# Ledger of designs, part 45: VH-VL binders against q9nrl2r1430to1533

Target 1, 104 residues: q9nrl2r1430to1533
Amino acid sequence: GGVHELSAFEQLVVELVRHDDSWPFLKLVSKIQVPDYYDIIKKPIALNIIREKVNKCEYKLASEFIDDIELMFSNCFEYNPRNTSEAKAGTRLQAFFHIQAQKL
Key: E = the ipSAE of ESMFold2; O = the ipSAE of OpenDDE; V2 = 0.75 times the mean of E and O plus 0.25 times the DockQ between their complexes.

## First folded at step 4 (VH-VL)

Design a35 (framework fv_pamlectabart)
Fold by ESMFold2-Fast, scan of step 4:
Structure a35 (fold): chain C 104 residues (1-104), chain A 125 residues (1-125), chain B 107 residues (1-107)
Amino acid sequence: as target 1 above (104 residues)
Amino acid sequence: EVQLVESGGGLVQPGGSLRLSCAASGFTFSSYWISWVRQAPGKGLVWVGEINPDSSTINYAPSLKDKFTISRDNAKNTLYLQMNSLRAEDTAVYYCARGESYYDEFGDYYGMDVWGQGTLVTVSS
Amino acid sequence: EIVMTQSPATLSVSPGERATLSCKASQSVSSNVAWYQQKPGQAPRALIYGASTRATGIPARFSGSGSGTEFTLTISSLQSEDFAVYYCQQYNNWPLTFGAGTKLELK
């Protein structure tokens, strides 16, 4: 489980970042632009944070990596109503992630 | 008559798999989102997930996404729930329920207006 | 996820009385709330959607109100067939979530 698994996580994060629907997830939501976000979302996360955790070898198990990605999607769906561009992008990217994660 | 009929429930061993079906009749199945909802004996309703008309979007309850797969066959007017790695906590009546119509002129969601009778899944040794 | 909290858990009432059932969301769900009735051994039946719109075939004694985080289902002049469990559900955000239900029972 060490280095090889880490390489797989890095490859998956790169695939997610490149996806057309990654735009809501690339960086943390701005408190200035969305003031109520952090009142609703208690465990904020984004792809840049997850990628940094991968690079620092903070994931020991595939399940820990998957949990952080799923937290990111869960936050999106909790904050954004279902009919928003953010939620729709999230559902498509999550479906893509589930297919890719089967390789882990 | 507009109907949804579930089937495929039964007794299954822990760790086992089961595939449920939901047969639709009396409406244009391919125009609707359809949900799976479960209810453990004596407990409340828990949303499992939903699938859009063309299967391009499938949403799951976060706690269930890695063990359940929703699919549909519009040519057969049938919805499916593939259940893997079943545990005692998955014992429940499983309902399919009709959701949002994609061809409604106003595009509004009207709740789950049509429900099947449910099919009982019992996970026990 | 958005948590829906129903109160009371059980409400004991007599036929002809008015019943008022409460449902609270952990954050705003606009008017995107539905109410369902379930009798023992039966599938749920849709009563209300959009917080206040009655589903087709639902008697006028059922009425819904509210927006944002606080919602109410009212049953005026209770009939014997109204004794059941009532669930509220939000469909504003994924995942869709139900309240734990309020059981309406004969006093």
Scores: ipSAE 0.014, ipTM 0.718, lowest interface PAE 8.1, mean pLDDT 88

Design a36 (framework fv_pamlectabart; at its last look DockQ between E and O 0.60; V2 from the best seeds 0.00; counts 0 for: pae E 11.1 > 2)
Fold by ESMFold2-Fast, scan of step 4:
Structure a36 (fold): chain C 104 residues (1-104), chain A 120 residues (1-120), chain B 107 residues (1-107)
Amino acid sequence: as target 1 above (104 residues)
Amino acid sequence: EVQLVESGGGLVQPGGSLRLSCAASGFTFSSYWISWVRQAPGKGLVWVGEINPDSSTINYAPSLKDKFTISRDNAKNTLYLQMNSLRAEDTAVYYCTRGDYEDSYYFDYWGQGTLVTVSS
Amino acid sequence: EIVMTQSPATLSVSPGERATLSCKASQSVSSNVAWYQQKPGQAPRALIYGASTRATGIPARFSGSGSGTEFTLTISSLQSEDFAVYYCQQYNNWPLTFGAGTKLELK
């Protein structure tokens, strides 16, 4: 727990943010640009929110951190049809995350 | 004629592991997306996951992703499902299913299924 | 995930009657819906895909319709071999999801 896990979470979030396929996940979806998003997605989340939670030490267990990342991907796949650029970026970034998460 | 034949099911204890196989014949296996679908006794159908022709893309149902691994051997026309840390809730008939050639997603052919029972 | 809701859970009908089965998606799935028939002890069999296209070898009495969120499977002149469980499935979004099924039973 504690400082060791916090460093690992921060490193993983930075790696996700730097990935070429992170673009759909960097910030919360705009209500103005995508008006129906919040009618469909009830628990919105993005990498900037997750990173803020890491920095505030809000994750007590690795499983809580992993759950938030998985929620982010679940939202992507629920909103975006599987043949969209968003969904395809999500599948590649999720695969990358699963490999990196084995280090937690 | 298209055939999919599952095998490897049986009785396993909670916490155990099992690997299922699906042998394909009658079509060019290496050209199709193949899925696993399970059905608990007396219940409905639940999608487990899918794998593309060259194994570069594997998608899982979110609740099953850390527990199951899908792979394929195109030289042997065989699909696999590796199942770890099995619980009673994993008791089901497991089907392999072929995706449609053009869109690769609705299931035009199904195997007969193999029963996995997780019980002490 | 997209939830597929089928109704009724059980439909009691006689041979020669018309059966109408409903399937509703929690959000639009375009026309990417398939219907499957399952008899006791058997694997499911594809009936309809793309909401309205009959799979190869499926009798003309089976027809599908709908788009977006509301879909219907109709069996015009019911035959004895048609008593089975029918499942709808969306393949528009990941994960692929099925309805809970409608059981078609005699009388």
Scores: ipSAE 0.082, ipTM 0.759, lowest interface PAE 5.2, mean pLDDT 89
Fold by ESMFold2, look of step 5:
Structure a36 (fold): chain C 104 residues (1-104), chain A 120 residues (1-120), chain B 107 residues (1-107)
Amino acid sequence: as target 1 above (104 residues)
Amino acid sequence: EVQLVESGGGLVQPGGSLRLSCAASGFTFSSYWISWVRQAPGKGLVWVGEINPDSSTINYAPSLKDKFTISRDNAKNTLYLQMNSLRAEDTAVYYCTRGDYEDSYYFDYWGQGTLVTVSS
Amino acid sequence: EIVMTQSPATLSVSPGERATLSCKASQSVSSNVAWYQQKPGQAPRALIYGASTRATGIPARFSGSGSGTEFTLTISSLQSEDFAVYYCQQYNNWPLTFGAGTKLELK
């Protein structure tokens, strides 16, 4: 049921956080350190926020959870040039996520 | 030598669906990033999306992500574009393009294109 | 997303002359720019990548330059087969984007 799905979301978020390439996604980008980020990215999201939404049972469908994770990657690819460490980490973490998401 | 041949275009009504195919030959298809690019009649080129060799990474133009699905079958040397919820603005020639084995940074080979017309 | 602005929209030139086509990016794209040629009824073909590197088989009369936000395609001695539409494309940021094209036509 619903409780089992939320446990699966938590397990997947934990696996993403543990992944070596999670470092660009752990928390929201600092406006002080990256002043133009929020001029370009209008729907910011990060793993800590997604994890909190799982903890508060805010996801009713697996598609809602998947959409937030995919938004996180889309923001990374939109803001960061494709040859940067951030974009390459995003590509690898997204590939890992797609494999893990098959289990949902 | 290198060939990309698109097929599956045609007339479809708004709200309809269509699947395009791109048959590749003359190169090791399974080693390359492949992309879709479209061009509305009399207008410019618009990138639709890309897929890497093992289908683990698929990127889309943001406006098309939820209505178009890119896939590939490396055993058949074929790229696919599934298009759903089609609207008149999706009317275009759809090109299959070859990227690089590392990334699709520029498109060195293009198919002839297949025309999709979305009209009542 | 990055907007690529090409100018002029149409350029009228005679064979043997030099054509200069401009492409401007809405933010820096480093040197991650390609140029394509498209003749009526045909698919595009790659001319230049990396802002200045000619693709395989492209004649030396085609040259590219620029970095950052401003890019130029130059055809140093026009041939009759060069009258076509030319597109620039950035591949620095996702999504990949093209300019609207410059039509190079016979004066």
Scores: ipSAE 0.000, ipTM 0.644, lowest interface PAE 11.1, mean pLDDT 89
Fold by OpenDDE, look of step 5:
Structure a36 (fold): chain C 104 residues (1-104), chain A 120 residues (1-120), chain B 107 residues (1-107)
Amino acid sequence: as target 1 above (104 residues)
Amino acid sequence: EVQLVESGGGLVQPGGSLRLSCAASGFTFSSYWISWVRQAPGKGLVWVGEINPDSSTINYAPSLKDKFTISRDNAKNTLYLQMNSLRAEDTAVYYCTRGDYEDSYYFDYWGQGTLVTVSS
Amino acid sequence: EIVMTQSPATLSVSPGERATLSCKASQSVSSNVAWYQQKPGQAPRALIYGASTRATGIPARFSGSGSGTEFTLTISSLQSEDFAVYYCQQYNNWPLTFGAGTKLELK
């Protein structure tokens, strides 16, 4: 049960990372490259952080895992205008995630 | 003439569910993004969510994504809003509105709205 | 989310006078701002989009200006039918957000 669920989270993170549109989400945004990012985004998160949380078994419920993924997308859409490559990539990746999350 | 007509509103008890419909006519429905916007009595406008032409992208207001579901049937020129676990604060007039996302994302046409009242 | 702050909350103006409504965004929204008019018991009506472009059928007395974080809707000479609530909206980022509105009332 729990081990199987953990595996499901791991697998989903792997799929997200391997997706062509994962590039904006692989690591936290660089404050050097984007100086105002952390003035706007107060709960930064990225796939590497989520993967670490999965590995540490910090997600006890699927909803917690889903919430972090959704936060990641929310941050992207909050910071990036709709017409940016980041927002467009996020839109596609989120659509993919929503399909895969149905299996959790 | 572009027309959007909402229906399905009414009185529902807290915890209840309701599905709203928006019938579109006078334009190529399947080519447009469509949004739901709600307005509580005496309050301002609040964006609920949107859906793109082929339903591949559906975005929600963060506070509503867990209990609201937007969908569309392009063959029927109809937009839907499934609302679950309704609370008093969900009481509002619900509008469907069209956005021309190829050129501008603003809402150029609105329906007349349908009232949803959540009360015991 | 991007917060759209409208001021004043209520604006009292006489017919024939100029009305200036302000909308401020908590972060830059480029020119992706729309203005809507809403009269009691009616659905909103689009007035301005792209910060400064009048929607179809909107009288020339309505004009919009601004970019980035500061936006203004101006009604050059108020007509009796212009007394209503006006909302600004950004569509630059998700989630889409509206201002709380400015009620334009008869002085």
Scores: ipSAE 0.319, ipTM 0.828, lowest interface PAE 1.4, mean pLDDT 94
ESMFold2 (binder alone), look of step 5: mean pLDDT 92; pTM 0.937

Design a37 (framework fv_pamlectabart)
Fold by ESMFold2-Fast, scan of step 4:
Structure a37 (fold): chain C 104 residues (1-104), chain A 120 residues (1-120), chain B 107 residues (1-107)
Amino acid sequence: as target 1 above (104 residues)
Amino acid sequence: EVQLVESGGGLVQPGGSLRLSCAASGFTFSSYWISWVRQAPGKGLVWVGEINPDSSTINYAPSLKDKFTISRDNAKNTLYLQMNSLRAEDTAVYYCAREDSYGSEYFDYWGQGTLVTVSS
Amino acid sequence: EIVMTQSPATLSVSPGERATLSCKASQSVSSNVAWYQQKPGQAPRALIYGASTRATGIPARFSGSGSGTEFTLTISSLQSEDFAVYYCQQYNNWPLTFGAGTKLELK
């Protein structure tokens, strides 16, 4: 644990945010715009929330950070059918994440 | 006649590795997504992962992505599953199954399966 | 992940009777559900896809219905070769998921 891990988490979140396929993940899904989302997804999360947790030093282990990122992708694939642009963006961003996470 | 034939299963000790093969014939292998599906003795079917025709997209069951690698060789009409860091819970018959590429992505043809036993 | 729940776990019936098997998804999967038959020591065989379309070579006594979250497989006049385990599967979302199976056994 420590500041080296926190710096690595911040750098990885920034790389995810900058990725072309991050658009479905930047912020929490709007209940007004997508009314059934929160009936289906019980643990919503997004990159802005994960980044805030990194900045507040809420991740004690790399596994906790990785679990939140994986939860984000799991939510995407659970809500969005396989043939949607959201699911396709999620598969590409998740593959990118797995490569970058090797640095952790 | 569409055929899928798995091979490479056997007995391995915990921590060991195996590479399974699935030989395809009777169809244009390079045009189909193919999945691996496993079944523990006396249990149900569990999806392992899938690979698209050109290997640019490979999807895994979330619990298995760090242990298993799916690949294919279209010139040899063969699908592979590389299995590393095997544990007792990986004991299962492993099937390759073809996804229908024409309007529904269900598993239209299955191989006979190959048994992997992870035991000391 | 989407959970597929099959009921009953075991169904005891006699040849000539009708069997009705249920499959429920934890959220809508549209009509993207398939049914498979598995006999002991054999690979699964596709029966139904798209909730209601029979796969090639499947006898007319097998029929599927449903959409969204509730799906049914019906075997209208059971033959001796129909006693097997039946699995439903959704292919709407990743990861692909199967029900735990319904065992159709002789009464």
Scores: ipSAE 0.015, ipTM 0.764, lowest interface PAE 6.7, mean pLDDT 91

Design a38 (framework fv_pamlectabart)
Fold by ESMFold2-Fast, scan of step 4:
Structure a38 (fold): chain C 104 residues (1-104), chain A 122 residues (1-122), chain B 107 residues (1-107)
Amino acid sequence: as target 1 above (104 residues)
Amino acid sequence: EVQLVESGGGLVQPGGSLRLSCAASGFTFSSYWISWVRQAPGKGLVWVGEINPDSSTINYAPSLKDKFTISRDNAKNTLYLQMNSLRAEDTAVYYCARESTYGDFEYYFDYWGQGTLVTVSS
Amino acid sequence: EIVMTQSPATLSVSPGERATLSCKASQSVSSNVAWYQQKPGQAPRALIYGASTRATGIPARFSGSGSGTEFTLTISSLQSEDFAVYYCQQYDNWPLTFGAGTKLELK
């Protein structure tokens, strides 16, 4: 498993990044633009960090990779009210992720 | 082909205001973060700020936040920089630059406009 | 903010020679470094991103290396069109910052 699973993770992260709704998730939230974010969100994560973990072979199990992606969406929904552009983008991207994750 | 064309630069007196535009074509403008970068004559590149696809997130260089305002009109494929209370040190060529984010997870500036010169002088 | 320090400020070389340009970050930026080339009167052109990946259309003589705080741009066999100013940039954290540039000039 490990080599083929990491290649699958790389493919999935590329598909997520290319999605029109990935913009809230590409890099960590700026403290300047959102000063209370890190007071509310205790385990911040973004696609660039997940990509680094894939490249460093830090995911031993597919479930660990899926957990980090789900954490990213959970943080989005915890911080952002339901009617925001961020929450709407997160909802659509999460649905796309669930379809693609069937391949893992 | 991807193109970014800046306009609106010129000579302005100290204390004055100016609005720059950046017209985008050849790509889905509404899908990209875009930055403003400036360069004083004979000096290096200085990042001014960036704006996300739907304008809900705008980041500025800390020294410029109260002086400059970035906005965009996705229907017109145009980015704007509103500059107020201009001083001699704001004299620079102002570039708009597209941030590459898709497919490679990198946020570097893959395409740049030609720049528009702003001169603040009496 | 993260300060990017480039050295040397000016490098005088002849065509056919190898040029090595350095860039240091004041704190770790992982591999989140890009290099740009700028000729007088022109906009910058992307050369390298992710510390070592060539941008589309960039000749193989350009190569980048490094991670963490130390980065290098190498031009293996200088051509006449390569005499320009080169900037490194970090995109690891805000504000985005550039080095002051290295000017590559004809000896």
Scores: ipSAE 0.000, ipTM 0.598, lowest interface PAE 13.1, mean pLDDT 87

Design a39 (framework fv_pamlectabart)
Fold by ESMFold2-Fast, scan of step 4:
Parts: C-alpha cells; structure tokens; sequence
Structure a39 (fold): chain C 104 residues (1-104), chain A 122 residues (1-122), chain B 107 residues (1-107)
C-alpha cells in the first residue's frame, strides 16, 4: 500500500467524476426515483462510495479498485436496457476507464 | 448471399495468444453490428462481445474484457478477435454473428458463420 | 447479468406431436428475446426474434410468444428435421445472455 497507490486511484476517480458520461454513476441510485433498482441490483456501488474507499485506504491492490469500478458498470448494464442514455454513457465511460487504468 | 467465414482457430498452449478473423461478404459489412459467440464442446452458447459499425462502441462479456479485444476493418470487410492469456476453459468453437439491421436490436442474430475451433491444451 | 432459464432440459416427442419449450428471464427483458435451433456439428440458425417474429424462411409450424419474463417456443406438427437443441437469448441488457438449451429428442 501507500502514497503512490492512493494518489493514482484518487486521480483516476477524479477523472471519471469529471467525465461528461459520469452522471449515472456519481451517487447511489435513488429508491424514490427508481423503486425496483435494489430488488434487481444486489451489490450497489457508485463513484462517491469508491472515492470514500480510496480515501480510507481500503484498496490494497489495483485489482480490488478495478473490480469495484467494473461492478459499477456491470450494475449499470444489468439494470438499464442497452438502448438507454444510461447504458450508452456507461459504455463510453467504461472505455475511457480502460484506457486510463492501463496507467495502473 | 450473406456469408460469414471464421478462421484462425487452432491448438494453443495455456497462457498463449491467438487472433481470429471473420470475413464477411454479400452485404454492407460497415452497416452492421457484429458479435463473437463461443460454444465449448457439448455446452451452450456464450456471448463474447460486440462491435458497432464505426468501432465507437465495443462491449464485452464482463469475464472476458481483460483477455479479449474485438476490432474491425471495414475496408477489408473483416472482424477480428484478439485472445490473450488463454486457458483450457477458453476451448470452444468461436462464431461471428450478424446483428439485426434495426438500431438497438442488433443483439438478435440473423446470420452466423460456421465457426472456428480453438483448443487450449498443453 | 440476466439469467435465462430454459425448461425442460430434454423433451422427448414423436413426429406429428406439438412441442412447447419454456424460457424464463430473471428480470423483465420486454420482447427482446430470440430463439435459435442448432443441429449437431452446425452453427445456430435463427428462428424467432422480438419474441414472436419468425425469421426469414422459417416454417409456420414454429411460433414464439411471451413478454416480460415468460417466453415460449411452440413447434406444431413436429417433423423429423426438428430434432435439435433450441436456445433462447435476451438482447434487452448487456451482457447478452443465452439459456442453457432444450434438447428435443425422438421418443
């Protein structure tokens, strides 16, 4: 662990948050706005939760961080039909993530 | 007539890499989403991934994202699957399959190639 | 991911009989379900898309129905060439998923 891993993860999360296609992922899905979401998605996650985990040093390996980001995208694609704005945003943001994640 | 012809399969060792090709003819290749679908011997069909006409959207099965790369060359009417870090569980016949012409319904496949066999074994 | 569950795993029938194959999605997939027929050593063949629309060249004895989570493929007046494995598939959500197949075999 340490400074380098935390700095890299924090920088990548900030870049994801600032991306135009981050809007479906910034915070947990609202039960009021989407009542059936938590009946379908059993492991909900969002960028604000991932950022908190980075700040609390909960990721010891890059693979653990990548798994949480991939879970976020997997949840998006499982809940949202592929022709929706959410799924399209997820597809573009995931491609951006894969390019950035190659930096570690 | 619409044809899809896969090639590039063969025997590879665990940890190895292989590139598959799918040559398309008889239709406007550049207008269609195309998928790769695999089938292990005696098992069912498993979707690998898809690519849209201009390569701006490429979607993968979550378990395969880190080892497989889909690309296409519209000038050559050819689809590719780059496979890295192969394991025995990747042994399968690999098919390319054409999506529907209707936008956002491309996940239903109207034409399939004959498949190419990939065997991962020591 | 959305799980597609096909039943029965194997259906034993005689020529001239009606075969009814079931496919259930773990969550709603609207009408975005396709059915495929696969014979040994061959690529899959498209039968139905949009839950109920027959693909080009598919005989009228094949019919699909259903929406949401429950889907059915029916083969009326079964012919000898119809003995094969049948797969359902959803294309409503990523990743695209197939059922495990129903094998239609001669009684």
Amino acid sequence: as target 1 above (104 residues)
Amino acid sequence: EVQLVESGGGLVQPGGSLRLSCAASGFTFSSYWISWVRQAPGKGLVWVGEINPDSSYINYAPSLKDKFTISRDNAKNTLYLQMNSLRAEDTAVYYCARGETVDYEWGSFDYWGQGTLVTVSS
Amino acid sequence: EIVMTQSPATLSVSPGERATLSCKASQSVSSNVAWYQQKPGQAPRALIYGASTRATGIPARFSGSGSGTEFTLTISSLQSEDFAVYYCQQYNNWPLTFGAGTKLELK
Scores: ipSAE 0.015, ipTM 0.744, lowest interface PAE 6.2, mean pLDDT 89

Design a4 (framework fv_pamlectabart)
Fold by ESMFold2-Fast, scan of step 4:
Structure a4 (fold): chain C 104 residues (1-104), chain A 123 residues (1-123), chain B 107 residues (1-107)
Amino acid sequence: as target 1 above (104 residues)
Amino acid sequence: EVQLVESGGGLVQPGGSLRLSCAASGFTFSSYWISWVRQAPGKGLVWVGEINPDSSYINYAPSLKDKFTISRDNAKNTLYLQMNSLRAEDTAVYYCAREGSDYKPYGDYFDYWGQGTLVTVSS
Amino acid sequence: EIVMTQSPATLSVSPGERATLSCKASQSVSSNVAWYQQKPGQAPRALIYGASTRATGIPARFSGSGSGTEFTLTISSLQSEDFAVYYCQQYNNWPLTFGAGTKLELK
């Protein structure tokens, strides 16, 4: 099975998922727990959705993959005030992503 | 080896200004969030603020945001703290501290600290 | 802001004894708590991060435990070099906050 059976996009998504700051991004925000989220955020996305798109070979260009990851961070910063643990985690994970994305 | 060296502290009169520097070596400075932390004589540690790698995100302790400005120059591997309108209660040792580790360079606990530089505000 | 409360303020112990230091957060900080040791005239030194992970080079006699709001630092067999002030810190929420410290002193 080996590492070369995974695409570059999947390797990066796995690395993001296993990062300590991924917890706000692992799954879609719960409408029950955060009822006003979907009133503010019109294009919700999360790492589980992005990973599913990678597995279905829906990303043909690195730019499409990068756009979805950046949308995820943009949603985080739009909804969460900058002084929250979510926004702080998002900033650290986004910086990590930018370094790793140099390989794409 | 990782090293952080603060400088610029000294005696300043109330109402004065000081600019502290923190010179980094032994690691990729441009990849790390760095904090300023201060400690008044005989007192505990108080977080001043932090700055991310590209300076797009700078956070301050709420009580200090109007007095202090954090900046960095990645080409010079140097972090700065501009302090204005200094008062006696700003007397403290000021530390710079690296957030994270070699494995996780993006925010976290403070794995390395500088030796500190003493700022004394007195007439 | 999250308030970190350390107790006791001062703990008087003898070498070879077990020292237990408490740190309580005013709201949950998950496991994002670190412990630092500071000796007079020196910068703080990282001991524990993630509530229970020892920093590089830290002796096994230092251990951390806890999650959520209650955290403990334990020194299982106190050595003479362990007399210092110990600070807990949360890095879960902005602003970053420290406890007021526990001074560990010779009995």
Scores: ipSAE 0.006, ipTM 0.595, lowest interface PAE 14.6, mean pLDDT 87

Design a40 (framework fv_pamlectabart)
Fold by ESMFold2-Fast, scan of step 4:
Parts: structure tokens; sequence; C-alpha cells
Structure a40 (fold): chain C 104 residues (1-104), chain A 121 residues (1-121), chain B 107 residues (1-107)
């Protein structure tokens, strides 16, 4: 294959997914593995859901896309204490996102 | 390639102060937690502290909290260690190291070459 | 703080032999242990993390095991380049703490 043009949102989501620190965010948290997660987190979201919304053109404004990514990080920091691997991964990935989001 | 280069070490008298720098290249510095680790001559490794990407969280070894300050300048891709009230026991090679975290755990994946601090009269 | 105790302090072995290095934590650290290799005049190099997972680029002859308070680093079929000091580190609790190291030397 040829190179296909990607939207700015798609490009950013792909970069986030490929980042070493994306592992806590790739898919929705398992209710079986983490039973109390959905008692604490009322608006769960993950990169696979955000990417699906991008591909279906559900974001009309950059602010809507940014809000979903920020919600993902907010959920991470609400559930996970700051000294956990998840919270540290979230802190690094969020900083990376803030740099890339300046291009939006 | 990922590189970390420490500088600023040297001879300092007891009670003196010194600021170390760690220059980062080859990765998005502003996205990583970075550690300071020291090693006295012929001795083992001792963790000094760590700093998160935006400097909102800095963790120190409790014995060093009152005399050492970790900071970073993301625009310059540089990490700092301010050392005050130095004593002979602070004589060591000081390393900066990039932190890796994933679902499996944590380790310092890239280290600088170290900079030697000697505290003596 | 959690104290990490490594044994033996020095292990004398020949190339081609198997080396087993021990690390004990003063309290449970789950599987939150990393191992590092350090050669004279060089910075440490990460080998293992999560007690048993090899860091990127680390040869298969290095393996880690253990959980709770007792951890082991095993080097199968020692190469001449493996003679170094090995440190374990717990990252379960602050402050993160290292063992005093095991020196692997040529017999």
Amino acid sequence: as target 1 above (104 residues)
Amino acid sequence: EVQLVESGGGLVQPGGSLRLSCAASGFTFSSYWISWVRQAPGKGLVWVGEINPDSSTINYAPSLKDKFTISRDNAKNTLYLQMNSLRAEDTAVYYCAREHYDSTGYYDDYWGQGTLVTVSS
Amino acid sequence: EIVMTQSPATLSVSPGERATLSCKASQSVSSNVAWYQQKPGQAPRALIYGASTRATGIPARFSGSGSGTEFTLTISSLQSEDFAVYYCQQYNNWPYTFGAGTKLELK
C-alpha cells in the first residue's frame, strides 16, 4: 500500500496508541479484573473508543476531542494513586498529548 | 538515540552548595519522569528522588528532602539537582536516569554517564 | 524504608557456568523488583523488571524469578562480558531502595 492521509485527530490518536505509556488506556478497564472501577468512574473511556469516534466523524470541534482525551486522563488519576504505574504512565502520556495537541 | 549527560560535578567544601545538570536528547523529555541516583565510590546505588513531566510531583528519599531540590526545564530538555549543606557523606557519582513504566512495572531504562561530586576540605 | 539484602557479596564462577544471585526484601514488595548490571566505570544497565520480565535487548540467558520477599537473578551459560556487579531494586514503596550488590567475578 500507498500512504493514506489521516485527519489530525486520527494522527494524534495513532501516536498515543503507539506510545509506550498507552497500555492503561488502550481499552476499557475490565469489570472482571477491576470490579470497583465502575463504582468510582462514572464516565469510562479509552483510546479505542476515542479512535472509533474519530473514524465515525463524531468530533465536530477540536475541544470535543480534547475533552474526551482529558476525561481519559482524569479517570486514570481519580482511580489510581499517583505512585502507581498506571498514574505514572498517565502523567507521561498526558504531557506528550499536551505537546501534540498544540498542533490542533 | 536516547542520551542523558550529567554535568556540574566537582570538588566542594563541607557546608557548600552545588547544582548538577542532566541534558537529555533523543526522546520527548517533557513526557518522562526522571530519577536522580547516586553512588559513593566503591559502594552501591542510592535513590535520590524523581520528578514528573510537569514538575507538579517530586518525590525524594526522606533523608535528602531537606537539602536537595530536583527541578527541570522542559524547554531546555534539562533536569537539575540543587544540593545544599553538603557533607563528606554526599561524595558520590550522581546519575540521572529515565523512568520506564508499563503494566509489568518500573525500571530506569537509560542512564547518563554520571558526574562526580567530591565533598572534602 | 525497605531494606534489600543481596547474597552472596561476591560469587566466583567460570564462563559457561550458571550463576544464581539472591535478593531479599525486609517486607513484601509483590513482584516490584528490578535488576541492574554495572561494569567498572560505567553506568548501570537494566536487565529485569517486574521480577521476571527482561528489559528490551537483554539476552535470554538472563532470567528473574520470585515474589513477595525472595527474588533470584539467574545467568545461564555465563559469557566473559557478564562479569560485573548486579543490583536488585524494589519500587513497591518510597523510597525506592537498592541492595548492596553482588559482584560476579572470574574464578
Scores: ipSAE 0.000, ipTM 0.580, lowest interface PAE 13.9, mean pLDDT 87

Design a41 (framework fv_pamlectabart)
Fold by ESMFold2-Fast, scan of step 4:
Structure a41 (fold): chain C 104 residues (1-104), chain A 123 residues (1-123), chain B 107 residues (1-107)
Amino acid sequence: as target 1 above (104 residues)
Amino acid sequence: EVQLVESGGGLVQPGGSLRLSCAASGFTFSSYWISWVRQAPGKGLVWVGEINPDSSTINYAPSLKDKFTISRDNAKNTLYLQMNSLRAEDTAVYYCAREGLSSDYYESYFDLWGQGTLVTVSS
Amino acid sequence: EIVMTQSPATLSVSPGERATLSCKASQSVSSNVAWYQQKPGQAPRALIYGASTRATGIPARFSGSGSGTEFTLTISSLQSEDFAVYYCQQYNNWPLTFGAGTKLELK
């Protein structure tokens, strides 16, 4: 079931985008605004990129989709100190994702 | 006396499950973040995860999030670790550890540790 | 994740000597580093947090220093009870990570 799984991935990405805590994850971090980000984070990703990959049928397995979402959170926690609003938002959004991902 | 006491460890078969408990006394348990930390025999310390005072925020080590679930019951002053799909490499002493508060700031160093409970995963 | 590298793995010293233990982070962790002592069969004991602040009840012979990526724990005059394994930990970023430890052993 690739077609069915793709539909489920799109629904989950939409739910993540609409969550109050999605703001750090909507787009790639700006190199102009955060110049050291790309020195630390070697595999940057964001919800807009994941959504594009879903729409282009680039995920063959649910595990590949889950891995990209988890990479997004891992990047957040690696770059942002845990006391920041970004890290706190990431923690809450990741918990929400884990609940929703059980349906995949 | 300010203390944390773990329980629930023991021998479990590969693929099995265990639930560990950590009983807190002598301090306001509901005001602290608490972590689980494990240590395999002869090896170093590995952070498993943490939970905030009201359970709204739970963070896990990325390699362990799919097999472990942290929860707490503030009315019982007890922290839990649900462990599923256990493998030999999960054999370790499991500690609960209280995260420290400096003055106004939350410091995620561990100022109080339990004695640990041994989990052995073996056929 | 942030990797914490401790050196040396084992340090052989005599009572009364000064011991210096190193901890390096793979990226900046500010001053958000703690040090722990662990004796065989016991839980770890907090020594230092915030890179340089002694935890309650810790003797003055223990001192911490450093910021960014390089951190040091110094024991100024070793006592017999100080032979143990010492771990550094960063708490700047998730996941929280520990070094592999330095074993302080009798020469």
Scores: ipSAE 0.000, ipTM 0.607, lowest interface PAE 14.7, mean pLDDT 88

